# Ledger of designs, part 389: VH-VL binders against q96il0

Target 1, 167 residues: q96il0
Amino acid sequence: APERGAERRDTAPSGVSRFCPPRKSCHDWIGPPDKYSNLRPVHFYIPENESPLEQKLRKLRQETQEWNQQFWANQNLTFSKEKEEFIHSRLKTKGLGLRTESGQKATLNAEEMADFYKEFLSKNFQKHMYYNRDWYKRNFAITFFMGKVALERIWNKLKQKQKKRSN
Below, E stands for the ipSAE of ESMFold2; O stands for the ipSAE of OpenDDE; V2 stands for 0.75 times the mean of E and O plus 0.25 times the DockQ between their complexes.

## First folded at step 17 (VH-VL)

Design P14 (framework fv_ebrasodebart; at its last look DockQ between E and O 0.48; V2 from the best seeds 0.64)
Fold by OpenDDE, look of step 17:
Structure P14 (fold): chain C 167 residues (1-167), chain A 120 residues (1-120), chain B 108 residues (1-108)
Amino acid sequence: as target 1 above (167 residues)
Amino acid sequence: QIQLVQSGAEVKKPGASVKVSCKASGYTFTEYYISWVRQAPGQGLEWMGWISAHESYTNYAQKLQGRVTMTTDTSTSTAYMELRSLRSDDTAVYYCARDQSYLPRGHDYWGQGTLVTVSS
Amino acid sequence: QAVLTQPPSVSVSPGQTASITCSGDKLGDRFAYWYQQKPGQSPVLVMYEDSERPSGIPERFSASNSGNTATLTISGTQAMDEADYYCQAWHSSTANRVFGGGTKLTVL
C-alpha cells in the first residue's frame, strides 16, 4: 500500500521576516515584503530616552503590525488555496489535465480567472469589511497616541527651554 | 455583567473531536475577539488562538494548526472551539476569554473552563 | 517557540513586597500582561499593557518593564495574593500570544 504522503498542509508559517535593521539606525526601517502577507514590516526605532508614552505607542504600532501581518498571511493563504482549487476544478470540468502537453502547469484564461476573483471578493466582502473596521479603529488609537506623544514632546521642549532660561 | 459561560466537561477517546462552546453576555459580542486558552493538569496556561466575533479573523497557535477550528455564532453570541484528532496530551481545562481587538487589553474576562479528558 | 521565562516559585512574608519576573526575547518590544490564577479558578487579568491595572485590581499590584524583562510587583502582600501568576506577551515571530511558565507565589 503506497504510503500516501501526508500532504503537509503548508500552514502559513507565521515567520515574520527576520529583517534586522542596522544597529546604528536612528530611524524606523521598512523591511522587504513578507513572503506570506506581502506586507512590509516596519522595525521601529527605540530612542535611548524613550518615554513611557512613546513606548506604549511603539508597542501598539508593533502589535497592530503583527495583527495585520497575520491577517493578510492567512488571507493570502486562503486565496492561494481557493485559487488552486478553482483552477483544478475548472480544468477538470474542461477535461484538461493539470499539465499541458509541454509539461507546463495548465492555466486558465484571464476571463475565467476574472470570475474567480469576482467570486472570491464577493465571498470575502464581509470579512474585508470587518477587517477594515478593525484596522481603522486600531489606527485611530495609534493616531490618538501619536498626538499625545507629540504634545508630550512639545511640553518637554518647553520645560527644557524654561530651565535653560532660569540658569 | 459580562459573563462567558462554557459548555460542560467532556470525555473523549483518542482520535475523536471535541467542540467546546462559550456563550458571551453583558457586552457587544461583535466588538471583541474570543481567545481560547488551555491548561493541562498541573501545568501552565497555553494560548490556543483567537477568533473575531464575525469569523473574519482567526489566529491559531502553530502547534495546533490543522487540528483546531474556532467559530462564532453572532446570533447567539457564542464562540466554539473544535479540537480534532485528540490525544492524551490534549487533556486539559479549556478556557474561553474575551480579547479586545483594538487595544492591547489582554484577556479581561474568562469563562469558567471546560475540562476535556482524553482517555482510552 | 520563544518562551517567556518566569521563576517557578516566589515566597514572601505577609506585608512584604513580592516581585515576579518574566523574561523573553524581544519582550521589550511587546506589551506584557499578567494573570492571577487561584486553585480551581479561572485566570484573572491583574495587569495589562505592561503597567495598567484593570478595574477591581488592588493598587498594591503594579508592573513594570525593563529591557526584555517584565516585573509584577505586589506591595504589602496579603495571604489572599497566594496564587499562580502568569505573564503573557506576543511572540515576535509568530504573532501568537505566549504565556510564561507561571510563578507560584506563596505567602508564608
Scores: ipSAE 0.776, ipTM 0.910, lowest interface PAE 0.6, mean pLDDT 90
Fold by ESMFold2, look of step 17:
Structure P14 (fold): chain C 167 residues (1-167), chain A 120 residues (1-120), chain B 108 residues (1-108)
Amino acid sequence: as target 1 above (167 residues)
Amino acid sequence: QIQLVQSGAEVKKPGASVKVSCKASGYTFTEYYISWVRQAPGQGLEWMGWISAHESYTNYAQKLQGRVTMTTDTSTSTAYMELRSLRSDDTAVYYCARDQSYLPRGHDYWGQGTLVTVSS
Amino acid sequence: QAVLTQPPSVSVSPGQTASITCSGDKLGDRFAYWYQQKPGQSPVLVMYEDSERPSGIPERFSASNSGNTATLTISGTQAMDEADYYCQAWHSSTANRVFGGGTKLTVL
């Protein structure tokens, strides 16, 4: 299943540089991977004179990010648990212990592990399809609010031009 | 009209399980999440978790992790909440509420509530 | 764990303005929601997205959210506004909805 949500989260609406920007940046920036979801969080900039509409857009983007991070944190936990269960079950079927004679965790070869990966992806296909639908619906709402903010900014510029003309 | 109708009151002993149903009507069930919220007698509201209608996304409050299971049946537009290993402090009214619109609307429609009493 | 703190009770005279606060760390960085609950009834959403009012909720209800505090304001308070009021927000570190402890509004 594709990580479309993660791909959109690798890039902030503003550009991402190779430099580590200062903590007090005037732009959104991307932080290090979250240890549970493996997604890089966007840290949103809060301007001094943020309008109510701009504030709502920022909060919607933050809430969507948290919604997405929790989904993938849950998926990563499920993946790890089911992987261990698969390995344990296959080792028991082969009459092997959970540890090698040296005390290391016993594991399966690459072809045996491929069965797990195929099974996991097949089981989770429907889940990821509906997740993608919800993710796109949320991003469509964000785009709608971005349009409203853009119109608000244009209106403010026109008000400034009209004041300068009348003065 | 949008409506959430819950199953009837239940009396349980400690250690038992309870499963509450919530039947939705008047909207496209598969486009929303259902949250579960409980309220102990004389106490405030406590969010328990949510589930998407296709069961593709569930999230449980940390306090209840391991004791709660939420499910849905899209053919009947019904959500279910099961709470296991009941304790006397699980006595509460249990509500279902519509959640997770693509607009940030909160819990805009609520079921009538289901009283679950856990007594020795 | 995040906590949303509300005063246990607020009393106002009819026609006066009631203010119910909800305090939490950086609450102004999140959407705040308000619910009204009358005895024996399910909660009713009265404010969402910090300051938006659902259709059917009187204009005398308003709300704000900044810094660490969200405030529900009822101007021209009426006897029918007597109820318990709960704030709610999304808690970012747990991806959970969190309710405040509730405030009983008494109109006397």
Scores: ipSAE 0.614, ipTM 0.823, lowest interface PAE 1.2, mean pLDDT 84
ESMFold2 (binder alone), look of step 17: mean pLDDT 91; pTM 0.939

Design P15 (framework fv_ebrasodebart; at its last look DockQ between E and O 0.48; V2 from the best seeds 0.66)
Fold by ESMFold2, look of step 17:
Structure P15 (fold): chain C 167 residues (1-167), chain A 120 residues (1-120), chain B 108 residues (1-108)
Amino acid sequence: as target 1 above (167 residues)
Amino acid sequence: QIQLVQSGAEVKKPGASVKVSCKASGYTFTEYYISWVRQAPGQGLEWMGWISAHESYTNYAQKLQGRVTMTTDTSTSTAYMELRSLRSDDTAVYYCARDQSYLPRGHDYWGQGTLVTVSS
Amino acid sequence: QAVLTQPPSVSVSPGQTASITCSGDKLGDRFAYWYQQKPGQSPVLVMYEDSERPSGIPERFSASNSGNTATLTISGTQAMDEADYYCQAWTSSTANRVFGGGTKLTVL
């Protein structure tokens, strides 16, 4: 979910391979799912007169998004490799081939696949716990900078009002 | 005092593997990542990858995918980098550097470097 | 972006201002970092988050980052500033860190 509530300008039906972001937008917007991570990236709006603090916040949000996307891309690759290994080992135990008679990939039923999912999650529990800790720490830092930006904007509004009233 | 102390120089033949250690002290090891950076003789710095102290997140430079493995041992506050199938162009000084996990602070503390020489 | 380009060398006289550039496509959309490396020594972080200076780095070091170019600036350059300087940033597609090729600063 986007942190700024930006209106999405470009949409695409499910299954399309290309995304066309707007060239000039006053809002953050959400792109299509990334091929590797399955996460929807936020495309951040860059205002014309961005303060140094606002720039730092935007770059921190972008860097955190990329950090998170790469983690899940790596995790998805590991998941896919271990899933294929599990399927191959179970088919081998049954004496079945890797392909059906029609040449399509052989699969396991939902009950058998549930065993894989349970084993994968239990194996990776501590890894996900420490990933979640780091994810929360990054989001705490982002929230802290959002607070600093909000205070900066309030202060600038108060100075603007005081200058107007001094005349 | 924050310090990263690396293992000593290594001489290896092509096709072998090398494992360099990096012992951290003076800070909470489990709160940071370790990046590995190498520098061939007379050349610039090349980032190799990073690993979180709990091994929950590892990311390798794309050109090194499949040849490099990074690990940690939290009980000894030590990070390791293993490079396999060594080639002569892997001859370099290998550095570990502390990498902050939730602030964009860069590589603020560096090890002394470990020279790995790959020759027949 | 995959490549950060730096000039191979920069020469300045003592007391003058040195500028070292680092160019990359849309580099100004990313945090840039700068490292100093003296011969036979490990690198030392001298600038982070585009323009922030670590404790212990002299105030004569400053940096900026906009558009396609980050710049490290050393005012009042001293002989002790003679070193190799590297910029660093994240790549957008892989969350990898990338260094520039390095710039040898000579103080004549």
Scores: ipSAE 0.656, ipTM 0.850, lowest interface PAE 1.0, mean pLDDT 84
Fold by OpenDDE, look of step 17:
Structure P15 (fold): chain C 167 residues (1-167), chain A 120 residues (1-120), chain B 108 residues (1-108)
Amino acid sequence: as target 1 above (167 residues)
Amino acid sequence: QIQLVQSGAEVKKPGASVKVSCKASGYTFTEYYISWVRQAPGQGLEWMGWISAHESYTNYAQKLQGRVTMTTDTSTSTAYMELRSLRSDDTAVYYCARDQSYLPRGHDYWGQGTLVTVSS
Amino acid sequence: QAVLTQPPSVSVSPGQTASITCSGDKLGDRFAYWYQQKPGQSPVLVMYEDSERPSGIPERFSASNSGNTATLTISGTQAMDEADYYCQAWTSSTANRVFGGGTKLTVL
C-alpha cells in the first residue's frame, strides 16, 4: 500500500509583516497588507505617559488584531488550497492537462469559477457568521475601553486646569 | 459551577492516535473557546492550540500542526482533542481549559487532566 | 517562536515577599497571565491582563508588566503558596499562546 505522503498542511507561516514604523512616530501606523491574511497591520503608538487604561486598550487592540490576522491567514490558505483542488479536479474531468499547449497554467472560465466561489461561500457560511459575531464582540469591548480612555483623558485635563487655576 | 471534565487516562503505542474529551458545564459553551495544554512528566506547560465552540476557528501550535485535530460537539458541550502519530515524547498530562474569546482573561477554568502514556 | 524565560526556582521565607519574573521579547506590549500549579493538580489562574486578580485569589498576589518583563509578586508569602508558577502570553505572529518554563517557588 503506497504510504500516502502525509500532506504537510502548509500552515500559514508566521509572516507578521516586518513593517516597523519610524521610531519617532507619535501616531499609529498602518502597514502594507500582510501576504497571508491580506489585512493591513496597525502598529500602535505607545505614549510616554501611557495610563494603565490606555495600555490595556492598546494590548486589547493588539490581541484582536493578531486574532484577525491568524484567522484570515488560515482562511486564505484554505481558500487557495480548495481553489487549486477545484481547478485540478475540473480540468481532469474535462480531460485537460494542468498546462495549456503554450505551457501556461490552465485556468477555468469565469462561470466555472463562480461555481467554486458559491460552493466555498456556502461551505464556510457558518464559519464566517461565527467569526463576525466574535469580531463584533471584540470590537465592542475595544470601543468600550476607548470610551473609558476618552473619559479618563477628559478628567485628567480638567484636573490639570484646576491645578493651574489654583496656583 | 463551571466545570471541565476530561476523559480517563490512555495508554497508546507509538504511531497510534489518542482522542481526549472535555465536557464543559456551568456556562454557555458556545461563547468561549477551549484551549488544550499538555505537560510532560516533570516538565512545564505547553500550549497545544485552541478551538472555538462551533469549530469555526482553530489555532494549533506549530509544533503539532498536522498531528493535532480539535473538535467540539455543541449538543453535548464537549471538546475533543485528537493527537495522531504518537511518540514517546507525547507522554503527558493533557488539559483542556476554557479560553475567553472576547476578553483576555486567560485560562480561567481547567479540566482535571488526562494522562496519555505512549509506550512500546 | 517567542520564548518566555522564567527563573527555574525562587526561595522565600514565610512572611517575606516573593517575586517571580517572566521575560520575553515585546512582552510589555502584550497581556501576561500567571498560573499556579501545585503537585498533582491542574493549573489555576492567579493573574490575568498583567495585574488583574480572578475571584478567589488572595490580595497578596499582584502582578505587573513593564518593558519586556512581567513580574508576579506574592506579599506575605505563606506555606500554601509553594507551587510552580507559569507565565503566559500571546505570541506576536500566530495568535498562539506560549508559557514560560515555570518557576518553582519554595517557602523555607
Scores: ipSAE 0.772, ipTM 0.909, lowest interface PAE 0.6, mean pLDDT 90
ESMFold2 (binder alone), look of step 17: mean pLDDT 90; pTM 0.934

Design P16 (framework fv_ebrasodebart; at its last look DockQ between E and O 0.42; V2 from the best seeds 0.61)
Fold by OpenDDE, look of step 17:
Structure P16 (fold): chain C 167 residues (1-167), chain A 120 residues (1-120), chain B 108 residues (1-108)
Amino acid sequence: as target 1 above (167 residues)
Amino acid sequence: QIQLVQSGAEVKKPGASVKVSCKASGYTFTEYYISWVRQAPGQGLEWMGWISAHESYTNYAQKLQGRVTMTTDTSTSTAYMELRSLRSDDTAVYYCARDQSYLPRGHDYWGQGTLVTVSS
Amino acid sequence: QAVLTQPPSVSVSPGQTASITCSGDKLGDRFAYWYQQKPGQSPVLVMYEDSERPSGIPERFSASNSGNTATLTISGTQAMDEADYYCQAWKSSTGNRVFGGGTKLTVL
């Protein structure tokens, strides 16, 4: 039995974009799409008087963002690899080389590629379902903390108004 | 009670592979991640990576990329960590630990550890 | 690799307050976690999300984060608190977790 070569699952290099926002920014910044995940990283602003709850929210958002970046980087790598393998296999089956007579990379037609996409989606359906579940749970938590932060801010504003009225 | 039970100690030669198992119980396996952490003798903790219970997500330490594979079996609630091309510096106690996937709660439960010795 | 830096050792007398620091680049942007490890035992989570205590962890354990430094504080340190303590955080840009070098707490 031929030793099925352990498919080296090339994990995506964890290179999150080194986009650094300007030091004087008072706002969240959206970076360019990451080269692996194709997700735009958000650089969260840190207010001078950040409350513990705001800090917690910010950190939770950051962690969730990193989680998403890693997931999609890996998924995109897998997709690219499988796509290339599919193309190569189909070209080989057709007796076609990887390059055209003009030296261009041989491509499959849209119909053949549609088959790949369908197969890929089918194969990864469960993975995507679990990702979506986890994504929703994370975002629910974030939303919950956003609500808490909003309430805290309202309360703090009310207290400040009361203090100003008392003086 | 939540428990993570790991496989027994392993002795391997350089260049070999080791596969450590971690059986989870007392909680819904599919709702958590499993992280792997190793500790060389007299050294600190080294994070190796994590896997989601359904293998939908894996994240490996850069140092171990290409040599480590994490897998899960949901039917048995068991996580596996395979380390290939073993070296003497891979001699360590290997821990599995539960990791929450949704909240940043760290590794709240740990296995008892598996000693892997790599010797010529 | 963004390394979390801890003092290699901290010594305190019984009943005194022990403080263990963990410093790292951009640690202020990430949650810190703390683990206790006694000799021959698995690590135990003692603090999460910078300052939260898991169930079963004594109230004498507290943690804080200021800038790029996380601090584990053990008030009224007891002999049973003698252990190695590790901080952990997410590594920026990689999504990897990283541990500090560990701090040996000795109760004299």
Scores: ipSAE 0.774, ipTM 0.911, lowest interface PAE 0.6, mean pLDDT 90
Fold by ESMFold2, look of step 17:
Structure P16 (fold): chain C 167 residues (1-167), chain A 120 residues (1-120), chain B 108 residues (1-108)
Amino acid sequence: as target 1 above (167 residues)
Amino acid sequence: QIQLVQSGAEVKKPGASVKVSCKASGYTFTEYYISWVRQAPGQGLEWMGWISAHESYTNYAQKLQGRVTMTTDTSTSTAYMELRSLRSDDTAVYYCARDQSYLPRGHDYWGQGTLVTVSS
Amino acid sequence: QAVLTQPPSVSVSPGQTASITCSGDKLGDRFAYWYQQKPGQSPVLVMYEDSERPSGIPERFSASNSGNTATLTISGTQAMDEADYYCQAWKSSTGNRVFGGGTKLTVL
């Protein structure tokens, strides 16, 4: 039975346990950074008796995460390409080689790199504005459904209390 | 009424490029994505990719990466799909379809399709 | 590249219930969509978000999605329901939407 991911602290004080934890976690957990997007994916818990409303919320959260990962994966590829082009252009202007005497890739200092970062953000401002608009719309929809799920769970808990008291 | 109207049929030789247009009307163009889907004769549907109407977000099908470019013109509410280095197996009907930007509610409105024939 | 598997054909008598399946690994973890395509026409969305029906689609269309299988169900099947039906889902590893191979529904 595998434990939950590395983001969870072990609860065993001695580091040795006399029993195996359940194979499946009952909590959401955060995975390692994705190679291309640098975002940490959430791995969502799926309860066995998930209501239709809970299912819709979970799938919306998951699809929003994937939408976000794809956007930033594409942005990171563009960023890396333009960063290397900027560095190569500036090194050539200074009469320097693309590699150091040790064979490592040459780079620029932090102040020179700040010029690149400002230029990149300026060029992509409109793209990020539309991304932020869509992200806020998705977040509002998710929050709305979280509220609906919370009310559904409160209702079910009150019905269970009534049933238990009637016994 | 919501409409997507595509450009006319094309006949191309292998190695050429084709650019299909898709003019949208009846809704706020910049609030939605446009997906492109193709269908070879007698075959099923194949998703090619999508683009946000403001050109800020583009995903291409992995199989077409490097050969396809999708663009938009918000002043005319028109989306474009260009497929380069055409091969005979690119012969298909090419559809544009509206795709929702923040709730993925599927492809709710489709263009009439554009037949692209690639033959020597 | 991911495969959503559909039976190539399904036959049903008028008034009976037709079921069209779409199979994929953990497909029930994703939203599933269904499209109808009649000969010479563009596809039409008939179900979205697993079980939601767009306006203008008759109530005899319903759908479900759990485990590895999404199912489109047409109750009281009519001759005008004769068409090709495609399922669709998102494949997160590539950011692609993927269609099933299609099912020809025949109403005898």
Scores: ipSAE 0.564, ipTM 0.800, lowest interface PAE 1.3, mean pLDDT 83
ESMFold2 (binder alone), look of step 17: mean pLDDT 91; pTM 0.939

Design P17 (framework fv_ebrasodebart; at its last look DockQ between E and O 0.46; V2 from the best seeds 0.62)
Fold by ESMFold2, look of step 17:
Structure P17 (fold): chain C 167 residues (1-167), chain A 120 residues (1-120), chain B 108 residues (1-108)
Amino acid sequence: as target 1 above (167 residues)
Amino acid sequence: QIQLVQSGAEVKKPGASVKVSCKASGYTFTEYYISWVRQAPGQGLEWMGWISAHESYTNYAQKLQGRVTMTTDTSTSTAYMELRSLRSDDTAVYYCARDQSYLPRGHDYWGQGTLVTVSS
Amino acid sequence: QAVLTQPPSVSVSPGQTASITCSGDKLGDRFAYWYQQKPGQSPVLVMYEDSERPSGIPERFSASNSGNTATLTISGTQAMDEADYYCQAWKSSTGHRVFGGGTKLTVL
């Protein structure tokens, strides 16, 4: 079935507990870590009778996931690029080549690399603060819509109870 | 009143660069993203990318990756888009547009557009 | 891939209902947005999040999005509605925004 890879983990899932309809699972699926962001994507379940409010919540969660994955993919690529540039700059300052005589990439020791990690963290501090602000705002909006969905479901149950009394 | 005011039209030769400015007013600049969208003569809209007002986050269209740089200056509430290595098919009207940083509500306010003409 | 296809043109008589479609693979899994652009002017957002209408947009504008198709509907079409209309969504793998090719609405 094309659903076998939706649980992209190193352990096997239980199987039967992850499906409620014959053709599609009624559960969200967690995929393997994305190569660039290192985040595990959620593959959202779309029920056949999804309410407009439930649709809005799901699409907001999906858009927020794409936003988050793109941020971390960019940060991870920036980290790798700046790390190599730092190493190359320090090797050049020491009068050393970028490769050893064996052709392997020349490296710096842990003390030398600590300067890079400190510099990177310092430069990205404000970026992460603004990211955290926007992440918090997005999650508060999602939580608000989750609450609205919960109230909608309670209201529908109360209407069904009232309808049974009237029959 | 919310306004996005862009720099004036430019004529460039192939291989040059252009930098378009977009000055925002009437809202808290640091709470929003600025998106850049271009439109070639007689053609549709093409999304170029966005930047958060505090420059913590950029997202560039794949077609333009490596040729475009977006920046901001929060002290002047101004966004910038620089497109390098210009080609004749970069001739277009370039728009800046506002988007909320935490809700995907679309591009709710647009600049007047900046015509960039690239001719040999 | 995230290609959004619109008819190049739609013609309606004043007072009739105009319907502009936007087709894309699984478009109903994403929010759709609609923009109006009159000649020589910047685009204006007329619908967002599938069916939400911004403040200042007349109630005769409505929209829907399901399956592979989003639809902008203008009831009681007026001459001032004559414009180009663009749909927009995002590419789910990158969040990159994608516009449709545009539809010229003519009010005859």
Scores: ipSAE 0.605, ipTM 0.835, lowest interface PAE 1.4, mean pLDDT 84
Fold by OpenDDE, look of step 17:
Structure P17 (fold): chain C 167 residues (1-167), chain A 120 residues (1-120), chain B 108 residues (1-108)
Amino acid sequence: as target 1 above (167 residues)
Amino acid sequence: QIQLVQSGAEVKKPGASVKVSCKASGYTFTEYYISWVRQAPGQGLEWMGWISAHESYTNYAQKLQGRVTMTTDTSTSTAYMELRSLRSDDTAVYYCARDQSYLPRGHDYWGQGTLVTVSS
Amino acid sequence: QAVLTQPPSVSVSPGQTASITCSGDKLGDRFAYWYQQKPGQSPVLVMYEDSERPSGIPERFSASNSGNTATLTISGTQAMDEADYYCQAWKSSTGHRVFGGGTKLTVL
């Protein structure tokens, strides 16, 4: 019985690019696209007087970002793998080698690749639906906390104004 | 009541594989993730990875990459963790735990644990 | 790997306040979670999102964070609180979870 080579599901290496924003920045920074997820990481600014609610929001955003990074890193890895397999299989079926006579990597035409993309999207449709659901729920939560933070900031500004009027 | 019920204890030889099951009940299975955590005898907790209950994606601890596979069966609300190429240092109690996918609530429910013993 | 560091043991007298610390790189950017584990039992979530208590957890349990240190505080410690306590946090940029080494709380 041929040992079915345990397809090493290459999990995306956990190495998100360590983009470090400038130390003196008072703003959120957007890093370059991550090499695996292709998502641009956001480095959130931490205010000196960060409220507990602001901190919670920041951490929630960070967690959601990490969740997204992981999802897309895995998805892109899967996509790349399946794409390569598709190309190889099609080339083989055509009796073509993986390299052209010029030594270039053999490629499929746009029509053949369109078939791959359609198939891939179809195959991953449910996965994307669940991702979208989860994404919306997370963002809803974030938005809710953003609203709370906004209200807190308004309230704090009002209190400060009252205190200044009383002195 | 929310419950996670794991499969029974396993004894395996080095190089073998083990598959632990975790049956969830009392909640909508597909709305949560399942994390797996192990604890070697007299040691601390080690996070192994998580899977979305609808099996959309997984995240495995780097140390276990290539050896661990997590799966779910939504029809039975059961999560599975397979660990391959077992070693003596894989001897541990393995826990499944519910993980909230939308809010950072941690592992709020745990299975009873499954002892996996790897012995020659 | 971002390691969460906990003291290996903490001892308190009944009725006193126990404090267990968890320190880690960039822990201030992540939520801390706390678990209680009694001998032969599964871990139980006692604190989430740095300072939130799950339902059923006594009010004597509280948690806070300051910088890269999370602290679990048990006020009026009881004999029943004797257990191992683990902190947990997300590993930045990987989506992994990491546990601290655990702290054995002894009630003397």
Scores: ipSAE 0.750, ipTM 0.899, lowest interface PAE 0.7, mean pLDDT 90
ESMFold2 (binder alone), look of step 17: mean pLDDT 92; pTM 0.944

